# VHH binders against NAD-dependent protein deacetylase sir-2.4 (sir-2.4): the designs that were tried, part 1

All scores and structures are predictions.

Target 1, 292 residues: NAD-dependent protein deacetylase sir-2.4 (sir-2.4), of Caenorhabditis elegans (q95q89)
Amino acid sequence: MTSVYESLLSDYPDKGVIGKPEIRDTETEIIEKLRTLYNHFVQAKQTGKPIFVLIGAGVSTGSKLPDFRGKQGVWTLQAEGKHAEGVDFQVARPGVSHKSILALHKAGYIKTIITQNVDGLDRKVGIPVEDLIEVHGNLFLEVCQSCFSEYVREEIVMSVGLCPTGRNCEGNKRTGRSCRGKLRDATLDWDTEISLNHLDRIRKAWKQTSHLLCIGTSLEIIPMGSLPLDAKSKGIKTTTINYQETAHEKIVETAIHADVKLILYSLCNALGVNVDLGDDLPDEVPIPLKIS
Below, numbering starts at 1 at the first letter of every chain, in headers, positions and changes, except where a header shows other numbers; antibody chains are not in Kabat numbers.
F, E and O stand for the ipSAE by ESMFold2-Fast, ESMFold2 and OpenDDE, each averaged over both directions (binder to target, target to binder). V2 = 0.75 x the mean of E and O + 0.25 x the DockQ between their complexes.
Where letters were taken out, [cut] stands.
Atom coordinates printed by the task and the answers are left out, and those that the model quotes come from them; centres of patches stay.

## First folded at step 10 (VHH)

Design q1 (from p4 with S107E)
Fold by ESMFold2, fold request of step 11:
Structure q1 (fold): chain B 292 residues (1-292), chain A 122 residues (1-122)
Amino acid sequence: as target 1 above (292 residues)
Amino acid sequence: QLQLVESGGGLVQAGGSLRLSCTASGLVYAMGWFRQGPGKEREFVAAISWSGGSTYYADSVKGRFTISRDNAKNTLYLQMNSLKSEDTAVYYCAADYIGFSDYTSPEEYDYWGKGTRVTVSS
């Protein structure tokens, strides 16, 4: 069903770099890099300047959704004449990575979270909407064009590009009369520019930020792929967690080439942050690395 | 560090035309043109969306100037027609990696070129 989303998108040949080889840090390298990241989290808490987070498709591979550019990614396999395997968006559930991110947010280490993903899992795991920027949208949302009420659907809204869905708003105006504004999908097409409100929220988030953490993204799609450059211009250091080399390997402080789930869960363990895993987990809980 | 290099300035007679270019050393999302005349504050001239579908112009240049961008070349253009003596200024290219809602505010742009001088003679 991931290919259903791809089938809704307009044709766009400039998808950035696809199919880069995976890099795998040794356990010694991972522990050293994780200590550096851990120190940023401690400092964020001590100074009251939280971590700014950018999420890509690599956060959702534990939910059995393929990424796009990895070895088994949708675009990588399409270039080889193959089809990606995985579950569809309808049955995908938040995994260990999503739950770890939520735990770090609840503990006060993370505030603003940008997701490039449209799978709705960051919202489903419980990240508050006021701290979440779904910069490319959400396949499960309809939004009223008049009052901006959001409607979370159980099924994928089968259009992209902020188009009317044919349904009306179910809410009321301040006068008490029915709103009946038209609902639209909430997911960008390639030609759809990012919401100016989202861009302004990102700009405001920098004012309170001590560190940028980019998780499961190759940083190839602008403008979000340029966040590490923006951070550097502001004297803010960046950590990346991604198997493939990102577009900004040479400018970030720390590039961790390891399993996202392992890093996030280990970080939570090192910080003494309890991760509420629940009963219905789509992936295995890793054995956390010990860094002190 | 991102660099913006303007070119195409020079001396032009009133009523003439000139085309400015600005090449960025990397991909930028927000781009625009500003200018500063003698003894004046820097003022907005024009801006263009990433896709090129939305263009914004100061009232003083509407109908005479055309902004465009070529993302494959990382280049912003300003075609200036029907030039007037009041168009005499240093023209600056401005950019930002991420973007924002107010394209007309110079404070929102993090990166600036050194400028290219345009002189419109009588």
Scores: ipSAE 0.572, ipTM 0.814, lowest interface PAE 1.7, mean pLDDT 88
Fold by OpenDDE, fold request of step 11:
Structure q1 (fold): chain B 292 residues (1-292), chain A 122 residues (1-122)
Amino acid sequence: as target 1 above (292 residues)
Amino acid sequence: QLQLVESGGGLVQAGGSLRLSCTASGLVYAMGWFRQGPGKEREFVAAISWSGGSTYYADSVKGRFTISRDNAKNTLYLQMNSLKSEDTAVYYCAADYIGFSDYTSPEEYDYWGKGTRVTVSS
């Protein structure tokens, strides 16, 4: 079945490089790379400059949502005349990866998280909205065009491109009067530009970062895909966690080719960060690797 | 490092036209033109969003200059018509990987070209 998201998007030929082979590091390689990443986290905590995190679809594969450009990705399979498998967006739950990221955020290692995912799981897992930038939008979100109030819906908003939904804002103005503004969807189409507000938030956070961590993203879509390039120019080191080679892998300090949840959970364990896994995980909890 | 290379500058008579180009070594999100005249500070000229859906112009060039971009070629253009002596300056291409809300502020752009000189004679 084609994902609802895929069906809402307009046709667009430039979807980035798809179908790259998966690379799997050895355990020894993973441990070495994790040590490097671990040190960055330790330094972040010591200096008070948090890790800047970019999230892609690879984080949500544990939630049984397909990625886009992976071996079994939506675009990859589409090009082959096939359909990606996965659960409905409405029933998807945050997995070990999401919960690990949250834990690292709560522990003060991570401050700002940019997500390219529109599945709403980053918000759902409990990442504070003030630190979360849904740069490509959220399928479950409506936004008031007058007061910019946000409404998280239980059902997918069946439009993209920041179009009016036909619903009205129920918010109150500072004056106590009802806003009565018109709501729009909060998901970008291919031709929709990033929110200016989001860009400003990104820039603000970027000035305070100690390290760039890109998780589960191929880095094929700009502007977020260009973060490693910008990082390099600014003397910020980058770590990527993705099975496939990313767009800028040659310029990053560390490219980890392993399961996102394994790496994140192992990192939490190494740092002594407790991950609240809850009781409704969609995926299996990995055995964390020992890095020391 | 991102490289920006301007071209198209030269000597032109007042009332004439000139087309500037800026080629980036990679795909960038935000692009714009700035200029610096003799004894003047660098000033905003024009900027364009990623899709080209939004363009920004200094008041002094509105109606005369047109900014455009070709993302397939990583190239920014500035068509300058009805040139005036006041347009004499070194024109700089500016770019940023991430983007921002204020396209008119030079401080927002992290990458700059070396500039191309435009001289408008009376």
Scores: ipSAE 0.861, ipTM 0.937, lowest interface PAE 0.5, mean pLDDT 94
Fold by OpenDDE, fold request of step 11:
Structure q1 (fold): chain B 292 residues (1-292), chain A 122 residues (1-122)
Amino acid sequence: as target 1 above (292 residues)
Amino acid sequence: QLQLVESGGGLVQAGGSLRLSCTASGLVYAMGWFRQGPGKEREFVAAISWSGGSTYYADSVKGRFTISRDNAKNTLYLQMNSLKSEDTAVYYCAADYIGFSDYTSPEEYDYWGKGTRVTVSS
């Protein structure tokens, strides 16, 4: 079955490099790299400058959603005349990766989270919206063009590109009158620019960053894909967690090629951060690596 | 590190035209032109969004200057027509990897070229 998201997007020829080989670090390599990352988190807490986090589709693969550029990714398989497998967006649930990120946020290590995912799982897991920047939008979100109220829907909004949905705002104006503004979808198409509000929020957070952590992203799409380049110029070190080589791997301090879930959960464990696993099945929870 | 290289400056008579170019060493999201005349502060000239869908101009150059970009070539352009003596300045290319809401503010741009000199004679 064709991904609903894929079907909503316009045709676009430049989808980045697809189908890169997966690299798998040894356990020893992972532990060493994780120690380096651990130290950055400790320093962040000590200095009060939080870790800046960029999220990609690799975070949601644990939720049974396909990534885009991986071996079994949506774009990769599309190029082969195949379809990626995964669950419907409507039934997808946050996984250990999302819950770990949330836990690190609650513990004060992470402040701002930029997500390139449109699956809505970042909100669903409980990340506060004031600290969450959905740069590519959210398939479940409608936004009022008059008062900018947000509506999270149970079902996917079946349009992208910030198009009118035909529904009206049910919010109240400051005067007490109903807004009745027109709603639009909140998901970007290929030719849709990132909202100016999001850019300003990103810039504000970027000034307070101690370390850049890119999770589950190939860094192929600008402008977010260029964060490691900007980081380097500013003296900010970067860590990537992704099976495949990322676009700027040669300039990052640490490139971890392992399961996102394992790395994040291990990091939480090492830091003494409790992850609320909720209703996750025990077999879905990795055994954390010991780094000390 | 991102490099910006301006070209196209020179001597031109009042009423004449010039086209400036700025080549970036990589893809950048926000780009713009600024200028600094003799004895003056650096001022905003023009800016353009990633897609080219939005352009911004200083009032002093509206109707005379046109900004454009070619993302495939990582190049920014400034077509300057009906040049005046007041347009005499060093023109600087500015860029940013991430972007921002206020394209007219020089403080928002993290990367700058060395500039190209434009002299308009009477």
Scores: ipSAE 0.859, ipTM 0.937, lowest interface PAE 0.5, mean pLDDT 94
Fold by ESMFold2, fold request of step 11:
Structure q1 (fold): chain B 292 residues (1-292), chain A 122 residues (1-122)
Amino acid sequence: as target 1 above (292 residues)
Amino acid sequence: QLQLVESGGGLVQAGGSLRLSCTASGLVYAMGWFRQGPGKEREFVAAISWSGGSTYYADSVKGRFTISRDNAKNTLYLQMNSLKSEDTAVYYCAADYIGFSDYTSPEEYDYWGKGTRVTVSS
């Protein structure tokens, strides 16, 4: 069920702004904004300072997973007495947006990808784990508390908050004896702190960036939601791609209010980046917009 | 732009207490206190994680100072007890929008207040 993850979370009274109206830029506005974003990608390649990418739930709506705060989001529909539509996390597949992000990574425009999503689709699409930071965790992952080995499961792990799962590590200690460490889930609850290792990796990547690209996120969850404020103080320009206004709409350089997959696929086309779409897409391939 | 405003400094007798506050104009993740005594270099005092679950203290203040934060007010506190003349300094609030593992390193904090003076007499 699409709301199983939400049911695992502790009660949290401040869910942020829910159900904002969608904004839909005209095609002329989209093309102008896409040209600005394109120029940042070209500059990133020329200077060797990659784009810093932050992903939210809006990247996975093409995989038929609802977001939380959009017009068809879990919390928005709950407030209306309705149930969000979508597929089970366990059968969701990477869509055009995930494949476009992977293509931009392979082409060297993006290095580190930070996702707030727990759906595991960024790993599934093939983004290397050394370049992926799952800041809120991954519902398909167990981690050994002793040796920190990661175990990717076929089914979601039915707990959050970094709790023991009842399974033991299958690895060995350096002495050759069985590790037998206890496994834990790998998904944060509302008040679980992001690991210090993740924060250090984020900081290192953040210092090397030329541009902040926020995709499918309301920017309401700290610390990632504050990145546009830090960018502004440091002269780093920010682009958002989101149907709804974000928490930082008034400070970003470019806010693109359009379909995420249309923007990302059009960007790839404009840069001459081939997207390997495969044969098992959950969504339709958009016709790319021309920017010249 | 992010502003950090310290308050609560003043003149206090040795053995006394003071409580410093630092209010940030935006939501910051990492926060800490540093100080600079007369004729000395700036040194780490204390830092706290976002949740308050991890606190860090310089050896010179352990057991006497307590750091805390109120995220609803975006405010950092430093309760200073059993004050000594050596605690006389300008106290600076430091912050960052993103956390890091080395809270004692001033180089990791991108944002700084202008400081509040603490003078410990007698």
Scores: ipSAE 0.627, ipTM 0.831, lowest interface PAE 1.2, mean pLDDT 88

Design q1 (from p4 with S107E)
Fold by ESMFold2, fold request of step 11:
Structure q1 (fold): chain B 292 residues (1-292), chain A 122 residues (1-122)
Amino acid sequence: as target 1 above (292 residues)
Amino acid sequence: QLQLVESGGGLVQAGGSLRLSCTASGLVYAMGWFRQGPGKEREFVAAISWSGGSTYYADSVKGRFTISRDNAKNTLYLQMNSLKSEDTAVYYCAADYIGFSDYTSPEEYDYWGKGTRVTVSS
């Protein structure tokens, strides 16, 4: 399905910077950096200005989906004439990272979550759609072009670029009459612009923010990839969690080079936030680091 | 600290043409041109989205001015043709990292250049 998603995209030569070496912080470095992040979460709660969260494919590697620009990423291996290994999108399940993000949301530290991922796992883990912005769309989603009702499918929708799928809306208009609008896919192609609704929602969340947290993303794709630059100009500090150096390594306050699920789960533990791991977990639960 | 540097202004005869450029020091999503004539408030001229798929023009310049951008060079352009004395103004480049629904509102743009002066003589 990873190969299916790639096959649906138009040919596009500029994938950004790919294949950077992984950096692995020592445990001492991680603990120091995690304390700084922890303090931002405490301050967010105290001031009522939540953490702005941007997530990328690195959040879903625990769900056995490849990232894009890491050493085993889809674009990196494509440039080498290879293909990435991973599970089908349809069988992927939320992992420790997704569940930790949900827990931080439920506890009031995070309000709006912006994801660059199209894997649908942020919805599947239970993040309310009202607080989730899927900036590049969702492979499991069809949207009515007339009434804009959303339909979450069990199978991936086999087109991208906001194209008609061939199905009709099953809902009713306010008049009680059948809508019969044409459904479209909900996933951007390379040249498809982000929806105006998404842009407005992002700006609203961005204005309320005390701290920018970028999780599992190389920050190579605009507009989201430029957020650390905007943050710097506005006095908002940024933390990144990513194995590779990001595009903005030099300007962020804290760059944590470690396993995303270890950092997020450890943060939840330090904050006293319970993470409901459930029964159907695709990855191992890390032993949380202690920061106090 | 995003910087926007305009160039290409100058003195031109009515009916003539100029091409303005604006180079951004970072990757920005929305870009636009505004202008301020003598004794007037700043007014919208043209705007363009990242892909170039959405362009907007003030009625007073539509058909005469063309906005474009080169994302590889982080540069915005304004081709100004059939210039009129009313086009005399300081032209400002404006940008935003995120973007928004109303490209014509100057309040939506967080970043501004210092301007380049265009004088149209008869």
Scores: ipSAE 0.625, ipTM 0.831, lowest interface PAE 1.3, mean pLDDT 88
Fold by OpenDDE, look of step 10:
Structure q1 (fold): chain B 292 residues (1-292), chain A 122 residues (1-122)
Amino acid sequence: as target 1 above (292 residues)
Amino acid sequence: QLQLVESGGGLVQAGGSLRLSCTASGLVYAMGWFRQGPGKEREFVAAISWSGGSTYYADSVKGRFTISRDNAKNTLYLQMNSLKSEDTAVYYCAADYIGFSDYTSPEEYDYWGKGTRVTVSS
């Protein structure tokens, strides 16, 4: 289904920098960097200013979905005339990373989550929609153009660019009459602007943040890719978690080059936050952190 | 740090035209022009969305001014035609990395240029 998404998008020549080499930190480096991140979370809880979280496709790689700009990413491989491998969007499930983020949200460390992913896993794992901003949309979502009711579908909506789907709204207007509005898809195309409502929500949350945490994102797509620059100007520290070096590597406080799920799960463990893994098993033992 | 540099200001006779430019040191999502005349408060002039699909104008400049942008050059433009004495002001470029719904509100813009002076003589 990843190929389906690719096929729905318009041709776009500038997909950002692709195929950067993966970097892996040593265990010692990871422990040190994770300790720094841990402290930010503790401070967030103490001050009542939550961590601001931006997530990308790297969060969903644990769910066996390909990323876009990684070594085995969709765009990277496309440029080579190849196809990325992964599970169908329809059968993908939230993984340890998603569950860890949810747990941190429930524990009050994280409030607003911005996702660049269109796979719908953030919503599926149980993140409240009032705190979730799907800036690039959701392949499984239809929205009424009249009353703005949302419909989560089991199958991918086969259009992007906020186009009519041909289905009608089944909601009721405030007057008690059937809305009968036209539904549209909820996924952005390359030239589709982000919802103004989303932008306002982002800005509101951004004013209250203590730390910026970017997880599994190359930060190549604006405006979200520019958040680290804005953070720096505002005196907000940034942590990135991904295998690849980002364009903002020199300006962020901490760049963790390790497995996203390991870092997040270890963080939860260190904070004493229980992660409901369900039937999922962690691949590795959480990294122990000495609490000073 | 994001830098915005305005250019194109100068002295022009009433009825004349000027084209202002603002070059940003990087890609920004929201961009706009504001101006501050003598003894007046800073006021909204024009703004443009990322794609250029949406433009906004103050009523006082509507039909006379045209805002545009070239994202490849990180440059914002303001074509000013039929200039009036009332248009005399320092014109400021404003930008924001994230964007917002109200492009007319100066407080939404986090970054500002130093301004370029436009003087319209009668």
Scores: ipSAE 0.852, ipTM 0.936, lowest interface PAE 0.5, mean pLDDT 93

